VHH binders against q9lxz3. Designs and how they scored, part 35

Target 1, 367 residues: q9lxz3
Amino acid sequence: MVTRRRSKKKKKTKRKKQSSKEKEKYQTFINLPCDLLQLVISRLPLKDNIRASAVCKTWHEACVSLRVIHTSPWLIYFSKTDDSYELYDPSMQKNCNLHFPELSGFRVCYSKDGWLLMYNPNSYQLLFFNPFTRDCVPMPTLWMAYDQRMAFSCAPTSTSCLLFTVTSVTWNYITIKTYFANAKEWKTSVFKNRLQRNFNTFEQIVFSNGVFYCLTNTGCLALFDPSLNYWNVLPGRPPKRPGSNGCFMTEHQGEIFLIYMYRHMNPTVLKLDLTSFEWAERKTLGGLTIYASALSSESRAEQQKQSGIWNCLCLSVFHGFKRTCIYYKVDEESEVCFKWKKQNPYENIWIMPPLNLIDLPLFDHRI
Short names: E, the ipSAE of ESMFold2; O, the ipSAE of OpenDDE; V2, 0.75 times the mean of E and O plus 0.25 times the DockQ between their complexes.

## First folded at step 18 (VHH)

Design y2 (framework vhh_7z1x_3; at its last look DockQ between E and O 0.04; V2 from the best seeds 0.00; counts 0 for: pae O 14.2 > 2, framework grips, placed apart)
Fold by OpenDDE, look of step 18:
Structure y2 (fold): chain B 367 residues (1-367), chain A 122 residues (1-122)
Amino acid sequence: as target 1 above (367 residues)
Amino acid sequence: QVQLVETGGGLVQPGGSLRLSCTASGFTFSSYAMNWVRQAPGKGLEWLSGISGSGGSTYYAKSVKGRFTISRDNAKNTLYLQMNSLQPDDTAVYFCARDESGSYPKFIFDYWGQGTQVTVSS
């Protein structure tokens, strides 16, 4: 009778040791740096994200932060004449009027991660503005030319936020200014001008993997690496010369895309080969939706067919003298054009709404 | 004033059929190409079908080709969409839209109806 009791105790101890080793292995994943954890979770489908959120508090927070209901970008119209702002959701075809008296005299320069970069040409003030929360983050003053483009790398709430602009292009030199989060002053860098003599202006700027990519109106692509303080002009040129109107550059997960829209032609999508620095035409977006305007672009890879906007270009473009928003399906080579209010192509910009749209006073159904 | 009014929407079972109508007023109906566009909940606008002013040319999206048929009666100023073999994924608000000057596959719509709800559910 004594021998049967010993075997049951050994099985319980082995199961407890295996459960403790499994718990220890799971505990090792709990200590992942937040950035790495977010990176891993960002690759999980929603179903697995939900499962992962049940693991621990840290994972829960990371999962919830990434459960970004891939909200479609909204279009902001801003009037120079009446300081009025209008939000438009293309997906729902809903408009919302916004009033920001605090932005009187400011113009929109760039948009990323739900923030607007605002500039006052009279006071030379620069600030980040969140139109959803009305948060403002002031920057050091900077004189900017009317056609000068500016971009930033991420939300100003991040300590890694970088602002970038080219302030001067001469025959011999290019002057770049950068602003690092919490810096007191702009950093100025001067490089030898290697652009072709027919250079006019930088039209598009995007940030990808620590580098600013700058596209000229002549189709030259340059890059600036802030970490290395390095500037270079890439040899590759798009097959077609980008006109001053209807050229958009966007970044998605380290990939750079160029979109050409000509008055009577279907949009052409080019992808940059980061090895050869050559542009290759793409006939498919691989499920990517690109929202592009003259001042900014947003991209979404929606796994769920639910939003109906797959492999689609959403473009705010000038068609002749008319302002239009175009939905172009790349796979079907079909285009739907919507007439927008008489606004300057430069008086609109795409912006990402916050995930918690429920809290946005904007949807007060009472009107 | 240009007006477009969609009718014929409703609840239908999977595999069922519906016929949508759009009545136009305020313009010479036969002079304009007309289109059907839909918007599913939480999704963007999807072009479905177009028909020339005379009715001589018809166009279809791949998603509805073989199932939907666009037609028009210019004497009645009415656009039609016959929808067969409906699926749950066809649940959407369906809009009639006037084509300003677009040629397939490019469409410019200047006037829209209010839309009619189509729900496909078991």
Scores: ipSAE 0.000, ipTM 0.254, lowest interface PAE 14.2, mean pLDDT 80
Fold by ESMFold2, look of step 18:
Structure y2 (fold): chain B 367 residues (1-367), chain A 122 residues (1-122)
Amino acid sequence: as target 1 above (367 residues)
Amino acid sequence: QVQLVETGGGLVQPGGSLRLSCTASGFTFSSYAMNWVRQAPGKGLEWLSGISGSGGSTYYAKSVKGRFTISRDNAKNTLYLQMNSLQPDDTAVYFCARDESGSYPKFIFDYWGQGTQVTVSS
């Protein structure tokens, strides 16, 4: 926003004096005490917060501060009937519907760092999409099987961004494809199949400390190191039935967590021991809040209860044998359900918004 | 419309037996795995047992294995739960549920009955 000049160069006449009193009323409103201004702004829906930030410099700074300092992940859902998508901030209980026709026919493959990896199964087009900036970064085409998972290491704006997928598993061999930024084509690598059973598929992939960790439907954990072009199956014992009705894998500061739900019962949290590669159950999150969805998991350390969401699992899942969204406290074995969408909960994706929303095309406050 | 109707609940003494029935309509019964779920007063839902569409495979929760027996009669579109050695902590509303995924249980239930009350007390 451009700072507007306040003018006092008006002559005071009888009628202008009356107009000056009306100007002073508006200036008094703009000069509200900081604590009262913060209360007003904190109650605004996101769209009204963005509009309010254009009032003056003082309001702009207050609106931006309330948006970016305590931003939490949002849920996104892509409509199946038109070119729209919906963003929902559960911490503020606000939603926005947005339109982007270039993504008609695309589905989400993976989410990380505020970016979505999008795939059109009819055209085999692959692209990165940032739903907040609306930036698109196209990738070379690739055919993907229905149950094939794909992941990436970091935002596509980085020259170190790497895409990774396992394209086939045969009795003897496993085939992977990678794509490094600015490469001409996908790189294919073939390795001996070292998995215990030949009917394994990969259901979760995370990138941590330079390597991809891959979890199979049977609970086996494999590692791909792209810098060494190295693949192997890790020795630890799998968790009990990790893929029966849903599991999630996430990374936080080099530590890997697995969240699984046996027969859609209450979730269990496991932490990977990076020495033995065995899973150990966690009875508390130690102040960590984990936002999990089937295509990605975001994690965030929360020290205080500013949003009311701390030290819990935030899940869009089947729980209690129905579709729901929950906040689950592991140490209390308790839950709070919330309703947002009636569609398949695994199609809801957690995504972290950028620090500053004010200059985003998606929030043009002139409309 | 898909409907599931449970019958056979009631009051039973500890150690007694009871047989629940669930009559299904509005879908091809033999193409779907079926399940029993209960909800005790003030508690969450507890899955008890499942059976494949053909009846060839049966599945039980640890808490009821050996005491409860699931079965089905595909000609009568009816699911059964035989409950033996009932104790006061078996007191609950018992629901019949259809598995969304087809012939084998995957524990995502799209249709539920209204439930039948089972009370175990002296």
Scores: ipSAE 0.005, ipTM 0.379, lowest interface PAE 10.4, mean pLDDT 76
ESMFold2 (binder alone), look of step 18: mean pLDDT 89; pTM 0.904

Design y3 (framework vhh_7z1x_3; at its last look DockQ between E and O 0.01; V2 from the best seeds 0.00; counts 0 for: pae E 15.9 > 2, placed apart)
Fold by OpenDDE, look of step 18:
Structure y3 (fold): chain B 367 residues (1-367), chain A 122 residues (1-122)
Amino acid sequence: as target 1 above (367 residues)
Amino acid sequence: QVQLVETGGGLVQPGGSLRLSCTASGFTFSSYAMNWVRQAPGKGLEWLSGISGSGGSTYYADSVKGRFTISRDNAKNTLYLQMNSLQPDDTAVYFCARDEYGSNTRYIFDYWGQGTQVTVSS
């Protein structure tokens, strides 16, 4: 009778150990770092994402976070008069009111990689602001003229982030200020002014492959290499003077584009030859969509004809006496008007939304 | 449990029409904005249309504007997509999706249906 009891205990212990090992194997997937989980889930088709969301709370959250359809930059409208902000998604044609009391008195200067460069003309404060997370990165104070342009190279979360501005243009000299991430002070560089003796202001600044490209209102292109502390004025000029209004410069994968629009004319697209530094007109964007505002521009190579915004220019422009945003199809030479808020071209800026919009601030739903 | 079930998909000829339905359960349907999204073979997700919880506001992608109409019957917990003038390029799996937090302010869809296949072929 004693021998039968021992065999039943061994089978129960083996089943409990197998169940615990199977539970441990399932527990290993639950304990994946969030980033890795998101990476794995990002590779799943939507149908499988939906299925995966039923596995556990952590998986659900990760799956839901990836169910975001934002295939294009958003437009932020900002009022200089009432400190109001509005976020617009062209792809979804949705507006959201934003409230940032912390930015009272600040103006938008530039946008890149989902961050805004903000400046307070009263306090001379400069900061990076993420409108999606409300994160702020302060910088050393700087006096800036009202028409002074600034640019930065990448998100301030990167140690490689560089800020750039031209603070003074005199007859003989150009003064440049740069700020490196985590620096205590601005670096000042002075160069001989080689610009044509016309009242030149820098209107557009882009960063590409370690270099800041600066376009003047007269169409002169200059470059600054921070690594070499080198400044040069390039010989090339666009075939037509871009004028002070309706000129946009953008960078995409090392290529530099200039878009300009004259009153009652279709936009012209120029591409910079980086060997000859000459501008060549392009009749096609090659699948590129450019989102351009007076302060900054975003570019996206989209393979998908999502929302009809594909292979086109999205421009905030003065068209005659009208302030409007336009979609222009370069290949078709056609303009499509969307229901954009009529605003001053200098009171809006394009911004890339984050891949994960879970951390978006509570938008006041007062539609 | 929140559930979304799409129906009404099928084969249609070019120029034809189709009406999709999405039946919702497990939540207060009228409190949430709803959307239609599609995925064509080998392509990413494409947002098509959205409607507010009350049905008072509707939004459309340019690709479907003038051809598709979104509507809802809150009494029946049902979302609709009337599709007219269908083209071969409209061939896709169509999904209904709920907005997170019940508002049109976030572009995250927290719940999705299983999808319904629409094929436009001659």
Scores: ipSAE 0.000, ipTM 0.242, lowest interface PAE 15.0, mean pLDDT 80
Fold by ESMFold2, look of step 18:
Structure y3 (fold): chain B 367 residues (1-367), chain A 122 residues (1-122)
Amino acid sequence: as target 1 above (367 residues)
Amino acid sequence: QVQLVETGGGLVQPGGSLRLSCTASGFTFSSYAMNWVRQAPGKGLEWLSGISGSGGSTYYADSVKGRFTISRDNAKNTLYLQMNSLQPDDTAVYFCARDEYGSNTRYIFDYWGQGTQVTVSS
């Protein structure tokens, strides 16, 4: 059989976004009863919620309160041809283009809590970047191998922020480097390997409940507990169907989820039982929406009822033979594809916007 | 034009062995991960095995792990599949396929060969 994947063309989805640059018209109503004001505000897209919050103090408080219910992850893409990046809110189908030349040559290593950990492989520079606030927090330099994964525990504004990476895996030993934001240098720790005698690389790392969970290409799950300086390989392995090639791992409220991608079947979702360390396949998400990126970034799971994108896997990678981002409904075994750009979507990363967008210098409430 | 040509199929008795070859042209072979996929009569496609561009990493479906071995010779632009302990349910058309991306992003086969028939019968 000779087949070639046919890429999806931009079509119907972008016409739902005001594609002819029509502006939505919103009425301003001062002194509405509180319950009517909340009803009006609950229907506003984020851009218009921000604009409405500038009306008066009462509207500001109502808009900010309701804004949290409707927030969803955005996609970010760093241009390969200039020093710009683009933010896209797929729930409202709105774009924001920004220029930041200080990040020329950097690539994303990990994403969490609205922060990106970024690395320049030519200079060995490492820094945190928040694309919404444009804050940068530089870190000490570190050489990283091509396939080396790095993760962090929380926002770099916290004194508890910890960077974690596995730098070497030999037959007998595993070497871990960690960095607290207030340290002079990287801490190196060496542990007995305990992984199966096989070629092992780490595919995914998540931080949950105070520990880093690390999944290998062979399906072994390891943990590193920084408070105990403790490394161990957990006893089970996730059930993996034939043809598995690639995965994502994410955390939601202490629960660990693993998504296996397959060349010739739909993705599967597995949940880790933290008491038995056994994996169970989920045939339904039960209203949960999971956002996952193919790159080293982490996407968090959340529910959103606006715009009909909920109870699904939101993947920034190709599925099967497709070259597009997908929303996959596990319950229905169906997918809805959208193309966020014709460039390589594997470099599109999910990122959570901050709660207080109106206070940010990057966003113009009049436009 | 990218071309992939499989050879080495044929009729074999149960328990026998075959070695399939896939000759590549029209691209820098060593820059791409390569895969083997099969299609049994009246069934869908089944991914079997993959190998990195350098040959340093290999991956197998559980159905063939331990019986099949993928390898490549980058000097000859050739991909191989050594199949041992063949059973009647291994009867299929076998394809080689080019993977455009790395292991965590390997979800797309952009070019396929014409396939070679393998028949296992007593």
Scores: ipSAE 0.000, ipTM 0.139, lowest interface PAE 15.9, mean pLDDT 72
ESMFold2 (binder alone), look of step 18: mean pLDDT 87; pTM 0.886

Design y4 (framework vhh_7z1x_3; at its last look DockQ between E and O 0.01; V2 from the best seeds 0.00; counts 0 for: pae E 15.6 > 2, placed apart)
Fold by OpenDDE, look of step 18:
Structure y4 (fold): chain B 367 residues (1-367), chain A 122 residues (1-122)
Amino acid sequence: as target 1 above (367 residues)
Amino acid sequence: QVQLVETGGGLVQPGGSLRLSCTASGFTFSSYAMNWVRQAPGKGLEWLSGISGSGGSTYYASSVKGRFTISRDNAKNTLYLQMNSLQPDDTAVYFCARDWTGSSTKWIFDYWGQGTQVTVSS
């Protein structure tokens, strides 16, 4: 009689240990750090994402956060007269009014990685602003001329963030100011001016692979390497003189593109050869979509025909006396014009939305 | 519990038409903007069309503008997508999706249907 009782206890202990190990295994997946969970879920097709969202609250939240379709840049309009901001999604053709009283008197200078560089000409204040989170990162004050261009290398949340501007161009010298993340002051560098004497305004600035590329209104390209504190003017010139209006420079994965549009001509796309420093005309974008404005540009290499905006140029341009946004398909040499709000080409800028749009500010529907 | 159920998918010839339906339950349907999204094999999500809660405002992607029509019947808690002039490139799984906050100004969707397969083939 004694032998039968021992076998039942061993089976109960094995089942409890297996159930606890299975519970522990299931608990291990439930307790994944949010970032890892999101990473895993991001690899799932939508159907599986939907299924995964039914697992638990944490998974649901992670799944929902990734159900974002819009990876395309948005256009932000900013008025100098009423301090109003408006976001526009070209893909969805949706507008959102934003109110930022904290930016009263500020102007937009540049945009990259979802951040705006803001400048107040009255107080000489400079700050990074995230319009989606309303985060502000103040910078040391700087006097800037009205037509002075400024750029930054990456989001200010990165310790590698660099600000760059040319503060003075004289007959003999160029003065450059740079700001490194967490620096107390601007670094000033002076170089011999090697630019042609007649037209020395920088119109476009982009950062690529540690170097700032600066395009003048005459089509001269200069580069500044902050790591080497090196300035040089490149010999190459675009085949056509970029007009003051409708010239855009963008960077994509180390490649530099120049887009210029003349009043009645199709946009021309040039790619910089980084070996010869010559511009070559491109008849194809190779799947690249470029969103360009006077102040900044964004690029996307998406194979996805999201909302019909694919492998094209999206340009805020002056067409005669009319302000318009155009979609230009380079491969097809076709143009579609969209009526955007009658805003100055310098009163809009492309901005990358966050991957998680849950953090979008409350839209005031009352305005 | 919020539920979205797509129906109306199937096989259609090029140039043909199809009408998709999405039946909503578990929430006040008229209070939320609704959208149609598709995913083609091996491709990402593509937004197609959106409609406000009241149905007064409609939006379309350029890829489907003039061919697709979004509508809703709030009394029936049903979203519709009329698809005309279908092409092979329209082959995809089609999803209805609810806006996260029920506002047309939001671009994130919190609830999705299971999807309905549309195949355009000769």
Scores: ipSAE 0.006, ipTM 0.250, lowest interface PAE 9.9, mean pLDDT 79
Fold by ESMFold2, look of step 18:
Structure y4 (fold): chain B 367 residues (1-367), chain A 122 residues (1-122)
Amino acid sequence: as target 1 above (367 residues)
Amino acid sequence: QVQLVETGGGLVQPGGSLRLSCTASGFTFSSYAMNWVRQAPGKGLEWLSGISGSGGSTYYASSVKGRFTISRDNAKNTLYLQMNSLQPDDTAVYFCARDWTGSSTKWIFDYWGQGTQVTVSS
């Protein structure tokens, strides 16, 4: 607030030297009709928006409300050979290269609510990392197999944050480990294995409405309800099996979506019917934009047709050991392919930046 | 028709070494990344190692890094896994698998061999 007051004082003192006729003209300019003011402000680049916000209270509120920052998910690429990380915003076609030495030796497991869950396979360390604030929250150690997935329910700053993983699948049993905030140790639960006897790995995990949904490489969908300590295999299967051409799973407002991508074809989007537990194909996204990656995905209901990424799938795939981001306009049957030159990425994952992005160290106000 | 055949399994003393082979047929071997995966008694599948189609890039799970070495001979259509310093917990069925995508972060294996048993016991 002090900076706003100083800007207003500076503008006000300059007005004191104006003639009466020039003061009238200046007052007319700052009292523009709302629609005209919004049009003028909406065309300003960020630096000019900031300068215009110092004119008066009405202009300040309009400038802040109309600043061009549209928070969409960012894609993080994790380097295999150094501690550099590349964040990419497909909606603005802009990237940022960062260095996180605190993550040396770590691999990403999952993302949600602006946090990454990171695992060091050499030390068995597990931690939450916020790449925007650089906050770290260590977790108790746990050994994880390469194909083992781990997920969490919400930000680790919440007392309700719960970590979930399947640690063992035998012919007869499945072993689940969970960790709830302030617990001394991991909780272990053992359930009868009702999955198919073929080679089963969990490819995708999402948390929705208090339940973890787990999809196997064979198309089996299971759930774990932590409040009931309950595990079950759901009856439905997708028409196309996961693992044939890349498979992605996401959640939006209690609805669960599965995305298959096949070479030479548009992706197929399926929605889980929570009453029948069957998958039904969707021919339209209904204004939803899905940002899909192998470990976790993000979704948003986009309200603006002006953004470059609206009502589409943004798929992060690997092609010939190169990072690519391919998006499809499912409703309009169009596609655009983006390719990067950085070699041999190990991991990528979508993450939602905080709403105050312009005040963070990652965002340079000088453009 | 695509076929993958693993050989070289057997019984080995703790601390011993073993070399597995996987002979490929029915496809252009050099165009595909290849992988080794194992399944220990009572456990799920564990990815061990991967190698690019050219052999220029190799990848290892932390559980085997420094002990196992993946290689390939594209002229012989053969994938290899050299396993050193074997321990009883390395006892498993070992599979070679063809990688559809070549990705280091999500492996989609469209063809598998029948597997070869490796037993590490005193």
Scores: ipSAE 0.000, ipTM 0.176, lowest interface PAE 15.6, mean pLDDT 71
ESMFold2 (binder alone), look of step 18: mean pLDDT 85; pTM 0.859

